# Designs tried in a protein design chat: VH-VL binders against Tricalbin-3 (TCB3). Part 22

Target 1, 208 residues: Tricalbin-3 (TCB3), of Saccharomyces cerevisiae (q03640r272to479)
Amino acid sequence: RVESTTWLNSFLSKFWVIYMPVLSQQVKDNVNPQLAGVAPGYGIDALAIDEFTLGSKAPTIKGIKSYTKTGKNTVEMDWSFAFTPSDVSDMTATEAREKINPKISLGVTLGKSFVSKTMPILVEDINVAGKMRIKVEFGKAFPNIKIVSLQLLEPPLIDFALKPIGGDTLGLDVMSFLPGLKSFVKNIINSNIGPMLFPPNHLDINVE
Below, E stands for the ipSAE of ESMFold2; O stands for the ipSAE of OpenDDE; V2 stands for 0.75 times the mean of E and O plus 0.25 times the DockQ between their complexes.

## First folded at step 11 (VH-VL; framework fv_iratumumab)

Design t4 (from n23 with heavy chain S50E H53W, light chain N92H S93T; at its last look DockQ between E and O 0.01; V2 from the best seeds 0.00; counts 0 for: pae E 20.7 > 2, off the site)
Fold by OpenDDE, look of step 11:
Structure t4 (fold): chain C 208 residues (1-208), chain A 121 residues (1-121), chain B 107 residues (1-107)
Amino acid sequence: as target 1 above (208 residues)
Amino acid sequence: QVQLQQWGAGLLKPSETLSLTCAVYGGSFSGYYWSWIRQPPGKGLEWIGEIDWSGNTNYNPSLKSRVTISVDTSKNQFSLKLNSVTAADTAVYYCARGSPDYYGYYYMDVWGQGSLVTVSS
Amino acid sequence: DIQMTQSPTSLSASVGDRVTITCRASQGISSYLTWYQQKPEKAPKSLIYAASSLQSGVPSRFSGSGSGTDFTLTISSLQPEDFATYYCQQYHTYPITFGQGTRLEIK
């Protein structure tokens, strides 16, 4: 069954704002240790996430396919979603003005000889799209939702831009290694998302 | 009384970059939206984009790829850059202050004097 | 984009006349509409905001009405200084857009 997405997007928008600070901290706590001691190459000695927030604009659910015959106490849905935080075309001007933009800052340490310099790189123009399966298991205890299970049905499309902001590059051509860094960042994202959300894996959120 | 004064080059060749600056006198950037609007000779008004006191921008999609609006709060100035200009970019350019109210209504209550920018080969 | 269509594009009137200008939005914009007056070689001046709120310092002969898609600017008794071009503007949804303008000329 094809369902309306209006109410869901409204709910998601409210949830997103509340959840984002938690997500931000979790990302930093989990990803930075993984980046520690890893050199992406291209003259980069170290990479770290200094700031991370995806902002206040939630992903948009573009379509829902629901499955009602999956069990007495379970509901399954496939959600098509898009995340385009820079797009304000679907927002009122008031909403757009109140919007918090994503802020993702990478600390890139460049090495040349015995001298190292850390340079900030911003992640901009984030664009994500994908399909996700949502499974809800109902329980007897209020709020009668026991588990919400999330799984990606396919690798999501992820695009973004990297923008260096100032700093001494120690003679390195920043523009030359940005494509490589971009690929590296994408790989890091996939390496973290994959174990959680890619089939056969799934992320279970216990609500009870 | 808040006043806007703008300046910048008025004559450009095709493919050059338009650069205009607007200075705010008698007021603060805080709490306001700062816009650029242009008007081709004998034609109507076109909104280019805006910037708020925190540096967040909104651009007209028709110009987004070529437009950059920036703010320098230390100088009480905001600027417009328009890349790769053509004859179609010939217009009087205005800076303006947008004043929002509690309900989200706003209007451009203060305008610069306008800057004629002519693009010719 | 939301298109704003003004009617008429031009009109001639005499001092003392009642003048009405209409503005139609291609979609609902609630009351997020501003009317501007522009005289030759001058920047636009705001007259009415929020569709019907008179800006401070604007004569009471100016009034605005409407909501949703249809809006009207009314000048109850035209004065010599009112001959100008008038624009409606929506600020409901980005990008901000203007009507094509209504040129009010002396008859």
Scores: ipSAE 0.290, ipTM 0.722, lowest interface PAE 1.2, mean pLDDT 90
Fold by ESMFold2, look of step 11:
Structure t4 (fold): chain C 208 residues (1-208), chain A 121 residues (1-121), chain B 107 residues (1-107)
Amino acid sequence: as target 1 above (208 residues)
Amino acid sequence: QVQLQQWGAGLLKPSETLSLTCAVYGGSFSGYYWSWIRQPPGKGLEWIGEIDWSGNTNYNPSLKSRVTISVDTSKNQFSLKLNSVTAADTAVYYCARGSPDYYGYYYMDVWGQGSLVTVSS
Amino acid sequence: DIQMTQSPTSLSASVGDRVTITCRASQGISSYLTWYQQKPEKAPKSLIYAASSLQSGVPSRFSGSGSGTDFTLTISSLQPEDFATYYCQQYHTYPITFGQGTRLEIK
């Protein structure tokens, strides 16, 4: 059975404005140290996130499927979601004007040894889609929630474009390293979320 | 383009409370640290303290007993109060945005225009 | 508190000169060091962050180096608009502290 998502999307929109900056900073705080420890290759000596904001447009829940046969005192739901922070096609002109746009800029360091330059590369046209399984276990007293379990049903679809915006490349062909960089970024994303959320793994949150 | 505009009383008597406000225009208030720095005439810079958008503060220990920094997220503003001022508190006071870089390093990338606060002797 | 000591406190130079300004921390601060430029009656402007990373829009003649306790700001070919006071600032340990400043003057 497919359920309406209007109330949940309204809730997410309100909370996203408050939590987006914290989430954006947490991504930088957790990912940049990982990038500092890894040379991506492809002529790239270092990679870092220069700017990171996900923007004011929240992820959208596209559908909820609730399951009628689960264990006692549990509810299981599958949420289909999409995150298109740059897309304004579903907004009024006023909403689009007031929107805080996503900004993700990668600092790509090129060069050898004692001669290097950092080049900015924008991450644009972000499109994330996926299906999240949510299992809620209730305690003995209604409506006491005991545990919330989160799991991605499949690896999410993640797509984006890399746009160099200039700078000194020390003679390297910018277009030659973009495919490798895109693959590296996808691998970093998967290596961070897989141990938490890809089956058979799941994230349990004890609410009590 | 992010811009900081500051205002508040510029002339105080000893023992009064210094009060300054800084407004953030053209950018996000959330996700940054918001700082106050002062500079006595002809002298160097002294960090007073900072507040993030959630209200967490860190103050210079030399001023901690007298200083309060607060935030009003609904107005995109933050403020400085410094109690019991003396002539030694005469300085230009700046508000500034503290931006973490991609490694979590910190720099103040946008500054207010400065407010001269004079405490009469 | 971490004391930041700049050297020299004042320096005279001519247009075209290579200028170096040093900053020493009283204890290790890794690369948590930012350089600022301040012109008379104006707010400071960030030049170099993370000890060596050039801020966007800052001329490439500015560069920074160092880690740990000893840091250097270099202007490779001094321009007329570079005459100002320069400050280093650490963010390794609270409280945030600045150097005393280096005034760069026309010779």
Scores: ipSAE 0.000, ipTM 0.405, lowest interface PAE 20.7, mean pLDDT 79
ESMFold2 (binder alone), look of step 11: mean pLDDT 92; pTM 0.942

Design t5 (from n23 with heavy chain S30R H53Y Y102W; at its last look DockQ between E and O 0.02; V2 from the best seeds 0.00; counts 0 for: pae E 15.8 > 2, placed apart)
Fold by ESMFold2, look of step 11:
Order: C-alpha cells, then structure tokens, then sequence
Structure t5 (fold): chain C 208 residues (1-208), chain A 121 residues (1-121), chain B 107 residues (1-107)
C-alpha cells in the first residue's frame, strides 16, 4: 500500500537544515583524499572538490510502500525519493527568494606539475531520483529493533551539468574533456555507495 | 514509453553540411546521454558522439573536426551537424538515448527510426 | 581505441538450436558490454547490458556471460523471430565502439 509522505517530508526539511552542512563537509573530507591519488584521464591530471554545499532545499520522499505480510518479525518499506536542489517550480515566491542555492565547484588540473593549469568547473542542475528498500527486523521483545537494512532497488537516476568557469574561448578543449569528467565523477559516486547499497549488496545496521 | 523521432535532409552533394534533428517524446530528457550513431550501407555501427542536458559533448576522434552536436532543452531536441561531407559519409544515421547503468556508464536503450543520408559522387 | 571483434561473422542454425556468439575486446573492459539485435531496415535493440543483465521485455532465452576481454551471447532455443544481426558494444571508455556484427540466419 502507498502511504502519505507529508509528515516525513516536513521532518526531512527540518532535518536537512541541520544535516546539510555536516554532509557537505563529510563529502569534502572523505572524497578529496581519494582524488589526491588518482588522475581521471581524458587530459585531466588532477581533480579536487573546492566547494561543496547542497543548498537549503531538502530531498523529497515521493512515496512509501509498506509490506504488511513480509515476515514474522520484519517490516519492509520502499521509499521513492528525489533530490532537485536547484528547482524552484514547486516553491512559493517567498520560499524561492529565501532558498540557498547549492554550490559545487571542482578544481580541474590540466598538464603536469611543472607545466600545469587549474580551472574551476561548476556542478549545476543536480537531479537525483531512486528507490530504496528499508527492512526493519525486530528482536524477540517487541518493539525492540534489532537490525535495519538498506538497499537501492534500481539504478538511481543521477544527472548534473558541468559548467567551466573562466574563459568562454576554451570551448573546444573544454568540450573534449567534460564527458570523461562526468563519467569519472559518476564512478566516484558509485564506488563509494556501490559496496554498501547496490544489489546484491545491502547495508545492515545493528541497533541492538 | 520514450520515443525518438528524427528528421533532416537525405540527399547531399560533396562539401555540404549534414543536418539532422531528433525529438524526444514520452520521457525525461535529463539524466541521459543523447547520441548519434551511423551505419554505412551493409556495414556496422559507428558512434559519432553524445551530448547531455547541459550541453556537454563527447565526439568520436575520427569525426571531431567536422561534427557538432547541439541540444535545445526547451523543445526536448538535439541535433547533429557534420561539415564537409564526402561519399564516405553515406549512411543511415540514428539518434539514440544513452542509458546510464549502476556505475554511470551508458549504452543505447532507445533508438530513433533512422535517416538515410546519401552523398552523391 | 578499444577494438571489438565478434565471431562468427555469419551463422546458420535451426529453430530450437542453442546458439553462441562471442565478442573479444582488445583491452580489458571489465563487464561494460552491451549486446544489440538489429533486424533488416530497423534500428538496433538492446538485449543485455553489463555483460549479463537482461533488458526489460527481452525473452529469457537470451543470456550473456564473460568479463575482461571475452564475452558470449547465448540463445538457448532459437525462435523464428531471432533472425537478425547481433552487435556487441563496449562502454568502458571513449570512444564508444561496436563489434563488426554477427548475422544469424534461421532455416
């Protein structure tokens, strides 16, 4: 059965105000060391996250499906979610004015260390959507929760734009490396979440 | 269900510019790679290039000096220009949707109907 | 560029037969390989992605296997509608490249 999501989205909006800065810093702290040791290819020698904030607009839960006959001591829910931090089409004029936009800037280094140039590239128009299964296993003493399991149900939709900053005259060279950079960024995202969440994998959290 | 419909001129003389347009119906334009592929008569498939929603392109190096792919997000359309055509450019041209997999790589899961472009001798 | 080589280039088989088509990459491509079916005067149709994952709506008689450089498409019991040309495609790196094709004829 499909459940109402109004209360959950209200909670998520309030939670996001507090968590977004923490998440943003965690992404920079965890990902930049991974980038320091690799070259993406496609003419790019180095990549770093210079700025990373996700903005004030929270992810939205589009639907929840609960399974009432799943098992003896388990409850399963499927969450459909979307994250469109730049989209104002579902906001009032006041909400749109007060919105803090996302800001994500990548430092891209071309050439080797003695002959090299670094340019910023903005990540814009973020659009993420997916479905996640949440399974709760209860202990013998109701309502004690023993394990919470998380898994993505399908490949997530991940879309964004890359906009080079500084010099519209770099069009051809910029155009030649952007698809490779976009693929590399998607690979970094997937390599961080794949071992935990992509089938047949799932993340178990023991809360007992 | 996503559908791609393409159109453009089918008969060209050497040195002219090939121009094709592809429109996307019944689905999201964001989150995919929009690609052009060609197939000379009786031969295999050759990837020409792709463009995403934001205008980022990647081109086959063999064609890069002559090819331009563009997007019009207000119309959910993307286009191909190939300059300075020769008889070797005679082929069926397809537009296609590049569907990302779990790791962000892509393959063509929806194709247009194809357009035969003939370059006269 | 990564060259994709298919074998055989042409194959004849009867309805009900098990058919195997192979594809070899000139470099390792992990599992980033897709198989397509193309009928005369039609656009290709994707059958299998990620070497072994079956596309939605594709009959279960189609299967794929392999990783690295050597890949196989198998049709477990041929049907009359399987008459077509089959292509492999790597998507491990740019430029995207296709195999030369395998023409499957059913008698």
Amino acid sequence: as target 1 above (208 residues)
Amino acid sequence: QVQLQQWGAGLLKPSETLSLTCAVYGGSFRGYYWSWIRQPPGKGLEWIGSIDYSGNTNYNPSLKSRVTISVDTSKNQFSLKLNSVTAADTAVYYCARGSPDWYGYYYMDVWGQGSLVTVSS
Amino acid sequence: DIQMTQSPTSLSASVGDRVTITCRASQGISSYLTWYQQKPEKAPKSLIYAASSLQSGVPSRFSGSGSGTDFTLTISSLQPEDFATYYCQQYNSYPITFGQGTRLEIK
Scores: ipSAE 0.000, ipTM 0.439, lowest interface PAE 15.8, mean pLDDT 79
Fold by OpenDDE, look of step 11:
Parts: sequence; structure tokens; C-alpha cells
Structure t5 (fold): chain C 208 residues (1-208), chain A 121 residues (1-121), chain B 107 residues (1-107)
Amino acid sequence: as target 1 above (208 residues)
Amino acid sequence: QVQLQQWGAGLLKPSETLSLTCAVYGGSFRGYYWSWIRQPPGKGLEWIGSIDYSGNTNYNPSLKSRVTISVDTSKNQFSLKLNSVTAADTAVYYCARGSPDWYGYYYMDVWGQGSLVTVSS
Amino acid sequence: DIQMTQSPTSLSASVGDRVTITCRASQGISSYLTWYQQKPEKAPKSLIYAASSLQSGVPSRFSGSGSGTDFTLTISSLQPEDFATYYCQQYNSYPITFGQGTRLEIK
């Protein structure tokens, strides 16, 4: 069945704002250790996430396909989603005005000889789309949701821009290696979400 | 980790039909394209065709008239049939998974082990 | 059909060398280019996709660049295990087409 997404998007919008600070900290705590000692090259010695927030605009569920013939005490759905924080076309004037934009700052350490400098690079114009399978397992305890299982049905489409905000580049042409850095970041993202969410793997959230 | 395993007859006579099957382990058909590629001995690679989860096919025009690619999602398998083979069809045949890149175009990221098919009178 | 032309057809190099292989498309293919490595009697292995994205598990000494019609695969410091045949492949349009290959041999 194809379900309406209006109620879900409303819920998600409210949840998103509340959950974002938690997500922000989790991302920093989990990703930075993985970035330690990893560099894409191009004169870059190190990469870290200094700041991470996806802002106040939640992803939009574009479509839902629900499956009724699933196992006992389980519901399965396929969600098509898009995340375009810069798009305000679906927002009221008030919402657009009060919107908190994403802020992702990468700390990029540039090396030249024996000198290293760290400069911030902002991630902008984030655009993500994908399809996700959501499985809900019901339990006996209130609110009777035991496990929410998440799985990507396909690799998500991810796009963004990188913008340096100044600093000492040690004479390196920052603009020349941004494409490579972008690719590297995408690869890092893929390497992390793949084992977590790509079939046959899934992420289980214990609600109970 | 996803793996592709191939099987099928390796020796054919002219005018016979080549039949190969590729099985997918550790993954799903959904969201991917499934392709066949061949490589004559000592030569380069030639794309034969691809099929998606829904059974939509794309064939190389050079082989379209003789090629049929099918999918069995229930078995996580897809197959290649090539009719009226000649000596020119002697090659190692590979199945491969097409995965979307970050912009939605599909590239081949996982390959089968290859199947040598020899056409000889 | 989009024709992919690699240069050179063969290349001899030594361990530690910087190696560059080029691929030219007969028409614009944006960034939809894959580089493969193939060793004898083995299936091709994906190295670079989307012209410059490194495939998971591939050493960082491999890099890809280019867009439109001209593309480059670079091995910053050649290792013994890198001697193989390399292919470029466009996936911008059907039919999918490959370059003729570049054989990288030990000097």
C-alpha cells in the first residue's frame, strides 16, 4: 500500500529538532576516531569534524510503501526520503525565517615539509536522497515498540559542496584538492553507512 | 560482503546457445543493475547487457539480436543466453553488479569469477 | 557509441615510479568513468568510480581525475602488485564501453 506521508513528516520535523543535538555529538564521537590517522592526500595530513549539525529542517519522506503480510508483531515499510536543508519551498515564511541551517565544519590539516596548519572547510548545499526499509517490532511494554530496524535499499545519493573559510594554506591551492577531498569524504561516509545499513545488514534501535 | 558466483557450459559448438547463470550472495537485487561482460582471449572487455530488479534490460546493439538476460529475484540469480554462437563468441564471460554512484549513475563494483566459454567445431 | 581511447597501450615502469594513464572519450561523459585493474586470469577489479572516487579497499596511491572527455589514472608510487592491465569504462550512456586497456609491465 501507498500511504500518506503528511503525518509522518510532521512527526519527523518535531522529532528532528529534539534529536539533532544528540546526533551531532554521536557523529563527532564516532567519526573522529575513525578519521584519526586517515588522510586523502593532496597535502592533507589529517581530517576531523569540528562542528556537526544538520539544522532544524528534517528529511522529507516522499513516499511510503507498506507491507501488510509480514511476520507476527512486525510492520515493514519502504520509505523514500530526501534531505535538502537549503530548500525552503515547502516551508512557511515563518518556518523559513526561523530555520537553522546545517553547519558542518571539517578541520583539515595541511602539511608542507615540517609545518602543518589546520584550516576549516565548511560543508554546504547538502543534498541527500534514498530509499530505506523500516521494520518495527512490537513488544508488550508501553509504548509497545520494541525494535525499529533501519536498512538502506540502495546506496543513497549524497551531494554537497566544500567551502574553505580561510586560513594559512601553506601555499597550497586549496581549490585544487577540494574535489579529491569531497570524494574522500563521500568514501568515508559510504564506508561507514555500508556495513551498518546496506543489505543484509541493518541498524536496530532498541526502543524498549 | 557481496559475492557473485557463475556457472554454465564452457564448451559449445557453432550455432548452439550459450547459457550462463550468476548467483548473488550476501546482498539483494534491489537497487542494483546486473550486467554481463565478456573478454576474448588476449583482448579487451565488451559489455553485453544489463538487467535491473524489475527485469528491464539494456543490451549492446552489437549483440542485441542474439542476447537475452533474465533475472530470478527469488533465487538471487540472473542469467545470460546468447544464441547462434560462433568462434567469435569464445571468451571469458563475467557477471557483475552495477551499483549507483553518489549521483545515481551505475558503475560495476563487484564481479564474478568469470566463465570460459569456448566455441569450437 | 562512445569510444574510449587509452594512452599508452603499454607502459614499462619500476617500483616506486609515478605512473599516469590517460583515457579519452569520443564525447562528453561528465564524471561517469570507472577505472579497473585486471591481473592475468582474474576478473577486473574496480579502482576508481565517478572519475575520482576511490573504491573501498583500494590503496590511496591510486587516484583518478578528469571530467568531460579527458581522464587520468595516477599511481603515485608503483608497488609490485600494481603490475597489471588497466581499463577505463564509461557509464554515462548505453552501450557501456571500455578502453582498449593499458598493460603496465615491469621495466
Scores: ipSAE 0.008, ipTM 0.540, lowest interface PAE 9.2, mean pLDDT 90
ESMFold2 (binder alone), look of step 11: mean pLDDT 92; pTM 0.945

Design t6 (from c2 with heavy chain G31Y S56N, light chain N92K Y94W; at its last look DockQ between E and O 0.02; V2 from the best seeds 0.00; counts 0 for: pae E 21.6 > 2, off the site)
Fold by ESMFold2, look of step 11:
Structure t6 (fold): chain C 208 residues (1-208), chain A 121 residues (1-121), chain B 107 residues (1-107)
Amino acid sequence: as target 1 above (208 residues)
Amino acid sequence: QVQLQQWGAGLLKPSETLSLTCAVYGGSFSYYYWSWIRQPPGKGLEWIGDIDHSGNTNYNPSLKSRVTISVDTSKNQFSLKLNSVTAADTAVYYCARGSPDYYGYYYMDVWGQGSLVTVSS
Amino acid sequence: DIQMTQSPTSLSASVGDRVTITCRASQGISSYLTWYQQKPEKAPKSLIYAASSLQSGVPSRFSGSGSGTDFTLTISSLQPEDFATYYCQQYKSWPITFGQGTRLEIK
């Protein structure tokens, strides 16, 4: 039985305002060192994250499946989620006007010969969907929650558009390298998420 | 947490060459424009010029004949040389990061702490 | 070159006052204007870019408006830390140029 998610999405929206800046900074701080000294290929000499904010629109929980046979002080749920930070179709006009849009800018350095140029490339139209297992372990302390465990049940569907800035003014046909860059970005995302969240791995958050 | 740190000689005699270096920590060197700005004591700000990671420069026409900005991408550093200084070149010199918009136009979003350069008379 | 003219060149105000500072460009610069705050012996700090967009970490009492040639920085309720010199800067055309500055002093 699929439960209503309205109340959970309301709480997530409030929590997202607090946590989104922290997540955004953690992504930038953790990923840029991994990019240092790595040539992505496809004619790209260097890649860095120059700006990274996920925006004010929280991920949306689309459905919840709850388990009743735990037999102890735990609750297990599977959440279907989507993250579409640029989509305003589920917002009022006031909410859409006040929305902080995501802004993700990649610094891309091109050229291995006597011609080397750097340009910003925006990551737009982010669309993420997946299923996450949430396990809550209750303790005797107030509040009653001890540990929240997170696991992705499968690699998430991740899609986005790459929009180069100033390509025409730099005299470069940037369309030729975008598919390779998109693949490289997807690989970086999965290589960071997999050790934490892909089975058999899981992330525990201590609430105490 | 991008940070700019600058250094160089602070006392010069007329006709000498001013030389300052700015090092960039904690961010992409290749995305931004790297700028020098100066401020004479008690006066306003004057843009000197900029450079990108490829070595393309733009200079203020008022200084163009005397200024050279260069980049060392291997060290994430850029430098300013101003030839044939006079007392009029006495100022605090700042390095700054130029954050580009969609069309490559930029404003300075991160600044160095400044270096006072005094040219004796 | 595009000349940037600020007014007033200085003003005195009290904590809690609403203050406006104007900047006029000699040519149209669309919305390519940034406002900086500078305290003595410190580097400038970006407050507002693109004429009206608030920089991250800047208090909401600061706001910017205008386009074309006429721009305004507003501080809705002055705080003690707001007494400083303010500069506008255009970034539509090279060379980049700054206004002459507006010194905001405690009254």
Scores: ipSAE 0.000, ipTM 0.407, lowest interface PAE 21.6, mean pLDDT 80
Fold by OpenDDE, look of step 11:
Structure t6 (fold): chain C 208 residues (1-208), chain A 121 residues (1-121), chain B 107 residues (1-107)
Amino acid sequence: as target 1 above (208 residues)
Amino acid sequence: QVQLQQWGAGLLKPSETLSLTCAVYGGSFSYYYWSWIRQPPGKGLEWIGDIDHSGNTNYNPSLKSRVTISVDTSKNQFSLKLNSVTAADTAVYYCARGSPDYYGYYYMDVWGQGSLVTVSS
Amino acid sequence: DIQMTQSPTSLSASVGDRVTITCRASQGISSYLTWYQQKPEKAPKSLIYAASSLQSGVPSRFSGSGSGTDFTLTISSLQPEDFATYYCQQYKSWPITFGQGTRLEIK
């Protein structure tokens, strides 16, 4: 069954703004420890997330498929979503003016001989799309929603651009290793999301 | 791909009013600042002013008394009027798009083709 | 108003040369500086924004550095198509102001 997405997108927009600071901190706290011991290669000795926010524009739900014949006290839905925070074509004038852009800054430590330098690399032009299964378990207590379970039905499509800040790269061609770094970043994203959301795993949110 | 196209009269007499219009194609109008810049022949760039989609304007103090920038959001256009022109106003005039940051500051990332305006007796 | 001063006013160089252009602001502008390239009878083209961020489609031989009052545009290896006039511009505060320009000519 195909459902309207208008109300859901309105809800997500409001939720997104509130949740983003929490997500930002969680990402830094969880990902940086993982990065501390890993070198992407290409002369990069270390990588860290210095700043992380996805901005004020929420993902857009493009379609909903609902399933009525599910287990007792449960509802299942498949959501198709897209996240393109740089796209303002679907925003009102007010929304566009008040929009907060994503800000993701990577700290990249480059080593050359006995000299190392840390330089920031910005993540820009973020574009994500995917399909997610949403399961709602109903309970007896108000508001009668016990658990919301999230699961990705497939690996999401993730694209972004990397832009280094600064002109002094210790003679290293930053542009030459950016594709490799991009792949590394994608891999680290998938490695963190996979255990949470990829089948057979799922993220359960307790509402009670 | 976003494009800016501009038009207006290129030849004026002293004391007349300069009038130029810039149209935006292939992109959103509401998110950006829209700016006018001029360049006298063989000289540098001078910022004239800007306007946002709500009609809020900023003008160069050197031109403020003579300059009016307006916007027509229904047409994705913005315009420049410069009153009481003199030979000193002879220049190539550019419209440009400004992308704002978190603080509302912007740089001009897309430019029109330019319009030569000559003021002569 | 914030005054922007470029140095040098003109520069002669050869293909393959490393070229450096400086821009000084009369007061602190953080990283709110843009570098433009302008060829004859053409509109300026943005090269670097936020002092050091390369504009999309701009060759990697261009780089920007600096913060506060002193900024630098560097072309690591000059190409034939790089001969043009370069401008710095601050967008920290209104009115927006430009440097006087640096004309890069072929030696």
Scores: ipSAE 0.016, ipTM 0.526, lowest interface PAE 8.3, mean pLDDT 88
ESMFold2 (binder alone), look of step 11: mean pLDDT 92; pTM 0.936

## First folded at step 13 (VH-VL; framework fv_iratumumab)

Design v1 (from t5 with heavy chain N58Y; at its last look DockQ between E and O 0.05; V2 from the best seeds 0.00; counts 0 for: pae E 17.0 > 2, off the site)
Fold by OpenDDE, look of step 13:
Structure v1 (fold): chain C 208 residues (1-208), chain A 121 residues (1-121), chain B 107 residues (1-107)
Amino acid sequence: as target 1 above (208 residues)
Amino acid sequence: QVQLQQWGAGLLKPSETLSLTCAVYGGSFRGYYWSWIRQPPGKGLEWIGSIDYSGNTYYNPSLKSRVTISVDTSKNQFSLKLNSVTAADTAVYYCARGSPDWYGYYYMDVWGQGSLVTVSS
Amino acid sequence: DIQMTQSPTSLSASVGDRVTITCRASQGISSYLTWYQQKPEKAPKSLIYAASSLQSGVPSRFSGSGSGTDFTLTISSLQPEDFATYYCQQYNSYPITFGQGTRLEIK
């Protein structure tokens, strides 16, 4: 059955504001150690996430398919979602004005001979879409939700732009390796999300 | 979970240099601000200074001339030096991690255990 | 410098009481305010950040409100472990500044 998404998006918006700082910390704490010692190539000696926030606009649930014939105390749903933080078409004027934009800054260290220089690269125009399976296990205690299980049904579509904001490139053509860097970043994202959310894996959140 | 551990000399004579180090365990050093705060016995908290993930330093104007904060990213450590100490510098010194809030401004969410520094003749 | 003024300086209350502590900034600091709890011989513990966001692991009986210059920390039902000194801190601009603290004592 196809369900209305209005109430869910309202809930998600509130949840997002609370959860985003936690996500930010988790991303930095988990990804930066992985990036340490890894050189993407193209004269890049190091890559790090310096700043990470996805902003105040929550992902939007575009559609819900519910499965009613599941276990006794479980509900399964497939959510189609999109994350388009730059899109304000679905916001009131006030919401748009108060919106916090994503801020993701990558620290790219370039090396030439015995000299290295770090320059910031911004991630902009983020667009994500995907499908996620949500499994809810109900419990006896208020709020009667015991476990929420999350799983991506497919690799999400991720798009973004990279924008250098200056710095000494040591004579390297930064623009020439941005496509490669973009691919590298996408791979890092998938490598971190995959073990958590890609089938057969899933993320279980204990709400009880 | 992220933990901060501090160490350094606890007893100084006037005019000496206070030196404390804070080590970060269980988390990334980059992407955060790192701060020093002190608290004289029985008194409130005073911000000393901070260093961001890029190595930029921010100092309390009241202490700027005497304070140096530095980082050693290879060791996941940052340090405080306070020159020309006096009895007024007697305090418990804390290191702290600054984490971004929802708006991207940094608040202190993790603190070290504190280091008592006593300045006496 | 932004001055942070807490009220009251000290407060006596009983277990189960609703407690309110206020913090006023000398100028607008938006929502960039943190509330800390400090117990004797311990480091401060963050309770609330961004004026109203509850720090992970902090009981829901703690809440923060306010924006601009006036802020409030509320403990809906005081528990024995809540007797401590509380500080507000602005991180809107440098220098970072703290309130003078509010000592919450058992009545």
Scores: ipSAE 0.091, ipTM 0.687, lowest interface PAE 2.9, mean pLDDT 89
Fold by ESMFold2, look of step 13:
Structure v1 (fold): chain C 208 residues (1-208), chain A 121 residues (1-121), chain B 107 residues (1-107)
Amino acid sequence: as target 1 above (208 residues)
Amino acid sequence: QVQLQQWGAGLLKPSETLSLTCAVYGGSFRGYYWSWIRQPPGKGLEWIGSIDYSGNTYYNPSLKSRVTISVDTSKNQFSLKLNSVTAADTAVYYCARGSPDWYGYYYMDVWGQGSLVTVSS
Amino acid sequence: DIQMTQSPTSLSASVGDRVTITCRASQGISSYLTWYQQKPEKAPKSLIYAASSLQSGVPSRFSGSGSGTDFTLTISSLQPEDFATYYCQQYNSYPITFGQGTRLEIK
C-alpha cells in the first residue's frame, strides 16, 4: 500500500521554516565538540563546522506504506523521503526567490603544525534520500497521539559536492583530499544519526 | 543574522587621521577575516585591508604605509586608521565580514552600512 | 597585482532579457571569484561566491560560471529590481582586487 503525501508535506514545510534555525544550531553545537582533538585522516589534521544552515526548503515525504493492524491503538508506516535543500525545480518563482539556501562551510586544516593551513570548503548540492519507519501510539481517546517513534530502515543515501573556496599559496593540493573528506563527512553524519535512528535504535517523541 | 554597524568622523581636513570603528552583532567574531573597503564617489571598490581574530593584518600595498587596522576582541569590534589624508581619500568606507578563516584570501559576505568620509580640499 | 577587467562597462536591457556580464583576470585565479550587486546609495551585496555558488536570498535567475581567467555572471530573465552596478572580485592572490564595475540600466 502506497499513499499520497500532499497534506503531510504541506504541514512539514510550515514547521520546518520555524524550527530549522534551532535545529541547525544544535547540529553545529553537537558536532563541533565531537570533532575537537580528532584528526580525520586523509591528510587532514583538523576539521570544524564554521557555518551550518539547512535552508528553508523542508524534506519531502515521497511515499507512505501503511501496515494495517486490527484492534490496536498503534499504526505502523514506512515513509520514503528526500532532502534536496538547494533544488528549486519544484518551486514557483516566488518560493525560489524567498528561499533561504543551505550553507555548510567546513574549516579544514592541512599540513605540518608549523606550516599548517586552514581552508574553507563548502558542502553543496545536498541530496539525501531514505526510508523511515514511523510508529504512532494513540492515547485513550482516538485519535489522540501519545508517542511517535522514528527509525531509519537503512543508512540513507547521502550525496553532496565539496567546493574549496580559498586560494592556496602554500602549494598544498587540496583537491587530492576531497574524496577522503567526503567519506569522512558521510561517516560523521551516520555516526550521529545511527545511535538515534539505525536499528535497533529509535527516537521516541512524546506528544503528551 | 550577523550585522555590522560602523561609525566615525565624516569630515576631515588634509593631513588628519581618518578613524572608523565597526561593531559585529548577532554572529561569531572568531573564525573570519574582517575587512575595510572604500569607494570614491562615482568610482569602483578598493580593498583597504583585513584583520583576523588574532590581530594578523593584511593591507593593500597601495595604502600600507598609511593604514592601521586593529581588533578589540572583548567588544567584537575592529577599526581603521588612515593617516595623512588628502582629498583623494574622500570615499564611502565600508566594513565587511570576510570569508571563514583561511590564508590571506577572502570574499565579503556581510557589509556594514557605509560611512561617507569627506576630506576638504 | 591581478587586474580584473569587466565587460561591458555599461549595458541597457529590457525586462525579460538574458544578460551576460564578463570578468577577465590578468592571471589565473582558479574559481576564486565573487560577484557583487550594488544599488545606488547601498552597500554591495554578494550574489555569487567561488565563481558559481549562489548566496542565500539571491534569486535563481542569477548564475555564475568560469574558471581560470574568464568568468561570467548571467541573469536569465532580467527583472526591474536588477538595475544596479555589478562588480567582480578575485580572492586568489594578495591583494584582493575588484573589477571596475558594469552598470546595468533597464530600458
Scores: ipSAE 0.000, ipTM 0.490, lowest interface PAE 17.0, mean pLDDT 80
ESMFold2 (binder alone), look of step 13: mean pLDDT 93; pTM 0.948

